# Designs tried in a protein design chat: VHH binders against EARP-interacting protein 1 (eipr-1). Part 30

Target 1, 362 residues: EARP-interacting protein 1 (eipr-1), of Caenorhabditis elegans (q9u1q0)
Amino acid sequence: MSECLMFGMDCEARCMTSMTADEENICFLVGTNNIKNDKNQVNKLFMDPEASRLMSKTFRHPAGEVRAIAAHPTKSTILATCTADFSSLGGTHSITIWNIEEDKRTLETVSRLPTEQVMSCLEWEPNSMKCAAMTPFRPEIQLLNMENGPEIVQNLKIPLENEEDEMFSATWSPHHDGNMLGVTGGRTAWCIDCRTDNEYLKIRDAHIHRTISMDFNPNLQHVIATCGDDGYVRIWDTRSTSSALTSLHPHAHWVWSVRFHPVHDQLLLTGGSDASVVLSCAQSVSSEQQIEFRDDEEEEEDDDLVEKLQDGQLERIDEHEDSVYACAWSSADPWTFASLSYDGRMIVSNVSRKHKYALMQL
Key: E = the ipSAE of ESMFold2; O = the ipSAE of OpenDDE; V2 = 0.75 times the mean of E and O plus 0.25 times the DockQ between their complexes.

## First folded at step 18 (VHH; framework vhh_etentamig_d1)

Design j4 (from i2 with Y59T; at its last look DockQ between E and O 0.25; V2 from the best seeds 0.00; counts 0 for: pae E 5.9 > 2)
Fold by ESMFold2, look of step 18:
Structure j4 (fold): chain B 362 residues (1-362), chain A 122 residues (1-122)
Amino acid sequence: as target 1 above (362 residues)
Amino acid sequence: EVQLLESGGGLVQPGGSLRLSCAASGFTVSKYGMSWVRQAPGKGPEWVSGISGYGGSTTYADSVKGRFTISRDNSKNTLYLQMNSLRAEDTAVYYCAKGSRDEWLKGYFDYRGQGTLVTVSS
């Protein structure tokens, strides 16, 4: 297993995203959530060219806490945050588009949409100027056009079964041309077509009390993963939702984040309140099923086999000391991933050489 | 509808004690992370203490550790802050804050009450 690299921030943090506009450099953005305005920042975390040292640049975030962060899909100097500013009674909240000012080490406002409630989810559709925003308190997704600043263009209603349940996450499908969102709330996961106001697929009771997050398989249109407060990760076929295709139990407590590897969909990355990050394999339900034995010529020895990974835990990272709220794969290096815990510790890790070789046939 | 109503503030001498209460309605206190936050006149807000939903784990800012105790009474749906050995620098408006369901996060909250004033002076 390769050694991990760590960076500790001065401030508590909960949200992280990869900088998708930068495909050559390993780079992540992390936002902080401290109630003192002068302590909040966005950190740009990157690997030096030798990949031996984690580096950071800190940018002041003058609008309070960062409750969600999204990278502009094509401009590496533009990002958006959901902001919560509690410096005045009742709070002041927004969705704000920022320009990164490298010389001043601050974020400069490009455009701002005030919101009445704290938004906790902001997801930029990677191929357009569409963005989804959500608050935990309303069973609605606000669709935004970001072209000329954040502008609400549609509200999608989510059919929560219990009015007291909260919403947790939203994720764009990499299928369906940017028209489908995966959404979690209560114990349920939905796949919602943004073009139609009442069409959805749902997976009820995906987890014991809370379905906290979900992700779409990048290669299989009808396969998703969910995670929840029971420590499980479950993989589902959206066409047959009465039972999971498989269940993995990587964590002893809440699972806050689940991410498929962007290419090798047998790999799942999770982080939880047990302060661990787990790399799991779901080979049996992946696009890369067990392959048959190859035909061998007599001169090449008949018993050589290509061994595939088996379902279950591959790697565990126990270097965090607080709840892990966010995990992300790098956009620049398919074998690199990052994790973020509430105490502000960021860890950048690599898939071990053993598992890398098994997946690549190097 | 979520409501947080703080009470128990007032004038107290240095070295004295006060107990603050936060009556909650519209949600079950024991299922959410809850915090006390204070803001002194002319200063920015300061997180004081928090208690997690499940498990009831507590944490405190260094400035109040050993002097303040956060607690809750689930039968009354009420959060408390016991404040002992009060100092002049503890003078502030104290706010009760609600976090997300079943989550403990220091300084992370969705609602904040209207506050109760604590004045520590001779």
Scores: ipSAE 0.076, ipTM 0.552, lowest interface PAE 5.9, mean pLDDT 84
Fold by OpenDDE, look of step 18:
Structure j4 (fold): chain B 362 residues (1-362), chain A 122 residues (1-122)
Amino acid sequence: as target 1 above (362 residues)
Amino acid sequence: EVQLLESGGGLVQPGGSLRLSCAASGFTVSKYGMSWVRQAPGKGPEWVSGISGYGGSTTYADSVKGRFTISRDNSKNTLYLQMNSLRAEDTAVYYCAKGSRDEWLKGYFDYRGQGTLVTVSS
């Protein structure tokens, strides 16, 4: 059983991100979403390697509910949140950049952009000062320059199939030099070129129900994964989207998050409303599958049948008691991942030794 | 400016009834999904009931099904929650929210009120 560390927050939470700027320590940021505005906070969770214990530093979030959270790609002391403040009769929303004052245990406001509607997605491009912000209630993605405070520089119109359709997610491609954005809305997934506002890819009816999240394969530029309310994860070749390359059914209910492993693209992490986290294998459509086809010409009979990982579920985490809203791989350790459930429970897990060795012998 | 204002809360005996109201401004309630949610002392928020936009389809949590009724008056731009056969377990602050059940569950609701306290005590 892979060692699982748990931490319980005092408040409900729906958003989490890895601290990408810290490559030495396993660190995550969590934003809380409590109805009581004054109780909301940002938690920095980090693993003490010597004690094999999960530690937390809590910072008050004075701007109300955290609806989305993004870490600065290069500065470990900077973060941004999408906020909802209902302290007044009319709720106010914003995108706010914060400086973490670790010694004071406070967040200092660096800059704030008021928004008309609540943003539910905030994604910082890993190699620039650009963010993508999304609200479910508008068929558009806002691109922000974060250098001198949040500033809208571009609005990407998303051609939703129906007027009633909602937006669900935006994700930066690790490819295309920060100019490609994956977007989900209704039952559809898009790849949008931010330079031209052109649709690079459209997968209509990617799922039977709502398409909730997507991710890009880190090794293969033409491969993406989607998940949705139908309980499925589907992997696609962007060159031919008439059908999925493969479909996985890791959850009994809605799948709300899908993340490729940053190095071993045969591994996918998913979280869902069934309160489970699943590590799945999609070896048959991974970059490693292409390498095996080249080496099969010289298969000398050496009998050490390294049990090749098969497509399907590898590991399941069932220790959550509520819906899992977020999952993320550690930027510091590629074999460590975290999950967050609504009740504020965070679980940090490791890929089992068995599966780790199986992958490394591949 | 969008505003939601709850009213009608108070002290009631077990088995009693209350009617909550939510006056909306800045938008038309009939065009959007609306929900009632509650938070009991020491517990997290719980979705209670919802009504869909336009068609007005109603849904209820299992804990209140058969006892509570959600409705709206379009002419008054007001949402209601009729609560019958109240129990001690129904004690909570009740909030009106702009959003359907699904939107609430996914955390996509954009507006809610300040809440009204309902206390069920003998």
Scores: ipSAE 0.828, ipTM 0.926, lowest interface PAE 0.7, mean pLDDT 94
ESMFold2 (binder alone), look of step 18: mean pLDDT 80; pTM 0.824

Design j5 (from i6 with S31K Y59T; at its last look DockQ between E and O 0.30; V2 from the best seeds 0.00; counts 0 for: pae E 5.6 > 2)
Fold by ESMFold2, look of step 18:
Structure j5 (fold): chain B 362 residues (1-362), chain A 122 residues (1-122)
Amino acid sequence: as target 1 above (362 residues)
Amino acid sequence: EVQLLESGGGLVQPGGSLRLSCAASGFTVSKYGMSWVRQAPGKGPEWVSGISGSGGSTTYADSVKGRFTISRDNSKNTLYLQMNSLRAEDTAVYYCAKGSRDEYLKGYFDYRGQGTLVTVSS
């Protein structure tokens, strides 16, 4: 296994998602930001298991730039994008559901919701047809039902402290039955129950100027991570928000993406404008694992010794040459992750065997 | 609401000069990078130049480097493009465009104005 595999697109790209409906194959979707309107595409990037190579299929995106991309939770042939089409005055924007046409190498419109403003965030709730959409310029989240095309069913107002602050991200909680949304804007992170318009928890001043992204711990329902323009990643208990549980400083520049590992919540994946991707460990604030009885003698699969994980940096990937705007864990292999930089370079990486065994032992 | 209003286009002879203006409103103009984009008749859009929010960093497409100068006056919320040594190939509708708050994105924009026509012809 190589440490990482690289694929380069010939144009700018900012958004990436895993194919959540495909649990069998390592696969990612990447959308382009090509100023040449008719050159935009969605790339389906997948691993060739026999050759250990990153392969691609290119699908034409006829609605201009891809400003956000979301995979259908159960159908691998359906995806949604937020579009920006500048072929006409002022531009036209939409949230569009597409069907992947494999033989034509294009995306065919299933349904479209025109929007007055560019939407730069689109997050499909993993267990439903609910979707959250957001523009940086309004303190609002549009909740959509995607079942019969994108339909706005609720508008969540976000209480930004300053009118000039921008919204950055939205993320669904894996807890709370698909009813809680994490949102970042200005210097603040919110956890908002979508069923109740005014009920929210907030973490003020999570980062020095911008709280850019957040994610929920998959195993601890009150633990979140945030990242921001100060190069820090902070982990919080939402029940006691006056100070972070811990702070990590993996980047020398803005951190654009933070993702917990979907199972081993001590692992955090981050990417930033310092052109690096960092796999960090926050063992000290992770869930506890207990094995009350062991039937077998101690065995070491591939190492003489199992290295215990400590808080801090585990792995760093420095093979990007531009800002890393997106990171994602694979839906098919828990040890594989991908990163995307603005220049269109995608890197697929694996957690090292040493660290995998440390996690599986306890 | 973001608004970008371009002006200053017109007919000019080859080798001539023209100065375009863009009046911007509806956002904190000094915090965003700004760009000029042009679209010739029957062709796709082409990024022309960009300038950082402070005005301290400028970039240009190779086709205009040395002939065009981008500038901004943040006290007037105005972006300028000084175009010298104009060629027939510079004939296009010129748009100003608002970049994102992330000043590390060149060529990227969230909003484009209505444009102003520049025609370079004898």
Scores: ipSAE 0.109, ipTM 0.571, lowest interface PAE 5.6, mean pLDDT 84
Fold by OpenDDE, look of step 18:
Structure j5 (fold): chain B 362 residues (1-362), chain A 122 residues (1-122)
Amino acid sequence: as target 1 above (362 residues)
Amino acid sequence: EVQLLESGGGLVQPGGSLRLSCAASGFTVSKYGMSWVRQAPGKGPEWVSGISGSGGSTTYADSVKGRFTISRDNSKNTLYLQMNSLRAEDTAVYYCAKGSRDEYLKGYFDYRGQGTLVTVSS
């Protein structure tokens, strides 16, 4: 059993991100969303390598509920949140950039953009000062320039199939120089070129029920994964979307998060409403499979049957007691990942030695 | 300006009944998913009940199912929560909230009221 470290927050939480700017330490940021505004906080969770213990630094979040959280790509002391403040009648919403004052255990406001609607998704493009913000209540994605504070530079209209459809996610492609955005809404997944506002890809009815999340294969530009309320993860070739390349069924209920491994694209991490986290293998549609096909055309018989991992479930984490809203790979250690459940439980896990070895031999 | 104003809270004996009201302004309640949420002392927030903007379908938490009823009066632009067979564990501040009824977005409200206190005690 892979060693799992657990930390329980005092408040409910739904959003988590890896601190990409810190390449030396395994660190994650979590935002809470308690009804009482004054109880909300951002937690920096990090692993003490010497003690094999999960440590936490808590920062008060004075802007109310954290609905989304994003780490600055290059500055470990900067983060952004989508906020919901209900201290007054009704509610006020914003996208706020914060400076982390670790010594004072406070977040200092750098800049704030009031928003009309509460945002539930905030994605910072890894190689620029661009962010994508999404609200479930409007069929649009807001692109922001974060360089001098949050500034809306573009509104992408999303052509939802039905007026009743909701938006669920936005994610940046690691390809296309930061100009491609993946979007899910209703039962549909899109890839949108932000420069032209054109639909590069549209997968109608990607799932039988709602399409909740998507991710891009880090190694293959034409491969994406989607997950949804039908319990499936589907991997697609963007060049031909009439059918999925493969389908996995890792969860017995809704799948709310899917993430490719950043290096080994045969691995997918998923979290769902069944309170489980699943590590799945999709080797048959990975970059490693394609390389083998190319190499087998040139080199002869050495049958050293490297036991190839089979498609399907590799590992399952069942230690959560509530729905898993977020999963993330560590930016510091590619074999470490974190998961967050609604009740504020965070689990940091490692890929098993067995599977690690199998992958390294491939 | 969107406003939600809760009323109807108070002290009630176990087994008693209360009816909460939420007067909405700045939007039409029938067009949006509406919910009641509560927070007990020392506990986290709990979703209680919801009514959809499309068709008026209702849902309940298991803890209140069969005892509570959510409804709305479109003419008054008001949301209601009829609470019967009240228990000590129902003691909480009750909030009216505007937002999606979607399970994935459960608890993701863009507006809510200031709440009304319900105390169930002998």
Scores: ipSAE 0.316, ipTM 0.689, lowest interface PAE 2.5, mean pLDDT 91
ESMFold2 (binder alone), look of step 18: mean pLDDT 79; pTM 0.814

Design j6 (from j1 with K106P; at its last look DockQ between E and O 0.65; V2 from the best seeds 0.00; counts 0 for: pae E 9.9 > 2)
Fold by OpenDDE, look of step 18:
Structure j6 (fold): chain B 362 residues (1-362), chain A 122 residues (1-122)
Amino acid sequence: as target 1 above (362 residues)
Amino acid sequence: EVQLLESGGGLVQPGGSLRLSCAASGFTVSSYGMSWVRQAPGKGPEWVSGISGSGGSTTYADSVKGRFTISRDNSKNTLYLQMNSLRAEDTAVYYCAKGSRDEFLPGYFDYRGQGTLVTVSS
């Protein structure tokens, strides 16, 4: 069993992100979501490489509950949050950019955009100053320019199948030069070209229940993964979406997060309402599989039986006691990942040596 | 557009009863976890009670357990809070709150109404 490090926050939490700007240290940002407005905070969790311990730096979040959190792509001292402040009657909401003052242990407001409704998703495009923000209550995605403060530059209309359907997620494609956004709502997954507002892809009824999250294969431009309330993870070829390439069932309940490994696209990380985190293998539909097919056409049968990983569950983390709302791969170490449960428990885990070696021999 | 409109608040004597109503629009209350939260003057918000979307399971804060009852009428798309044996410490603005897509998490909500004032005084 891979060594798991645990940290318990004093408050409930549902949003987490990797600090992509820090490539040397394993670091994550977590935002709390507590009804007591003044108790909310952002935690920077990082691994002490010498002590093999998880350390935390806590920063007060004066804008109330953190409903979403995003790290600046290149600046480790900048973050953005979607906020819900219930200190006043009716509550107020915003998207706020913060500067982390580590020495003072404070977040300083850089800029703020008031929003009419609570945003539950905030995704920073990795190669630009663009963010995508989403609220469950409107069939639209707001694109923001973050350069001089949050500014709405575009509203993407999402054609939900039913008026009562909710929006669930938005995620940037690592392909298409930052112009493609994956979106889930109702039972449907979309890929939207932000330049034209055109629907590039639509997968109706991607799941038999709600489609909650999606991710793009980092190596294959035509491959995406979805997860939903039916407990399934489905991988799709965007060129033909009449059926999924493959389906995995890693959870006994709702799957709320799916993330491809950033390099080894045969690995998928998922978290669910069953309080579990699962590392799954989808070798049969990965870039590694395609390479083998190409090589087999050219090179003679050298029978070296490299034990290939099989599709299915590789590892399971069951140490959470509540629903897992977020999972993320480390940007600093490709074999490290983090998970966050509602009760504020964060677990940092490593891919087992066994599976690591199996993958490296492929 | 999601809307929650609370009503039924007012002045009541200690030991008295009130029934709060929350009329919801823009969504179906039976499809989501719903909660009541309250905020007393000079104090922070406190979660009071919740009801799950599926199954209708109910949960209460220790401070109101045995005295308050949360319920809903699906035909009216309305949430209720029956408050019995009211105490001075129950004085607060009471808010109806919509939960997230999950079945039920105590204290969690993503939308809150404008509230209704409950004053318990002799």
Scores: ipSAE 0.048, ipTM 0.572, lowest interface PAE 3.6, mean pLDDT 91
Fold by ESMFold2, look of step 18:
Structure j6 (fold): chain B 362 residues (1-362), chain A 122 residues (1-122)
Amino acid sequence: as target 1 above (362 residues)
Amino acid sequence: EVQLLESGGGLVQPGGSLRLSCAASGFTVSSYGMSWVRQAPGKGPEWVSGISGSGGSTTYADSVKGRFTISRDNSKNTLYLQMNSLRAEDTAVYYCAKGSRDEFLPGYFDYRGQGTLVTVSS
């Protein structure tokens, strides 16, 4: 029951998020990058459980290209986008909070913050109304209060080693009460405590030329994963950053996205410019190092009953034909994940039953 | 700061040729893919062509394949569009655009210059 399900859009796309407020239905949001402003959309992609089909609803995005997308953490009818509208010379840019109008198949503006430059990253902290936004062109993160519309409340400066380097990503830590942000730019990954104003912990030279993305281990507060243009995924202990805990090489080209599984932190999901999606295991550095052996009345306990998963590639999905820019685990089903390639192809996949059952025994 | 300055537009007869230039500054030009985008009178913008940072990969919209050639000279930080066999429907303001990363494909542009007008008319 682990077939890949595909959906093709008629528009290019680079950004995708899960609909985190919906814990009962498998659902993802995808924003388009069409220079014809009246053709831009947000697609709501969801599973029909009766037919085992990937379905879509298309909502008009009237503010031009979707350069970043974030789901409201508790309201499944609210989302935010970073917009680029090139209908006028020089373009106009904003961070806009939208209400999804299901019947009209459009997004209605709730509130809008004009921005001087296009923001290409928008990350809603999952337990608050805090949001982080950034542009690749400035070494800074804008912290926003989204409670009554997007409002800039703080500007975090990022000490890029080279002024010509770009910023790539921002990711909230699940461990620090919504106060720590993981940031990548140039060859470096940072962990920034927003309360201490530009204080940082950094992992220098995490990848050859570009550290493109990162994620925090959901169970181990000092463990992160990075990915980059060398095709590698590296796992780090932030307390001892001189060398990686382990390195995996899942891709033959740039890795654009790395995500820990939200529960089973031995699993890593990656997508790259080799048009592949890889599910990898990093058991050796996971929280699941020990398994309790139980003696019960039905069966005699045996010391060799537990077989550990080994580090390395578990599954590879080669059904994309263009760079995979985004991957996400479902908020509703722990074994479902999605991937998006630039040509607008989306694939929804499941962890195979073999690996699912091996993981549940741990 | 990023600057993109288009030039080379003008009035040309159908079947004629024209070469557009875009002078780029304020960033490491060779690290970015670049594109040409056009906007015809009364219509939305349309992607025309893209080129990788090194210049080794090029792409074209079907409407211009075989007639237009994109190129770049990284020593001069300049992007070019050679336009041959021009038609009335090629009349538009032409913009050069910088990708936000190494992208040169349609749909995603972070910056656009002021544009240069090309008019194809008898």
Scores: ipSAE 0.006, ipTM 0.395, lowest interface PAE 9.9, mean pLDDT 83
ESMFold2 (binder alone), look of step 18: mean pLDDT 80; pTM 0.818

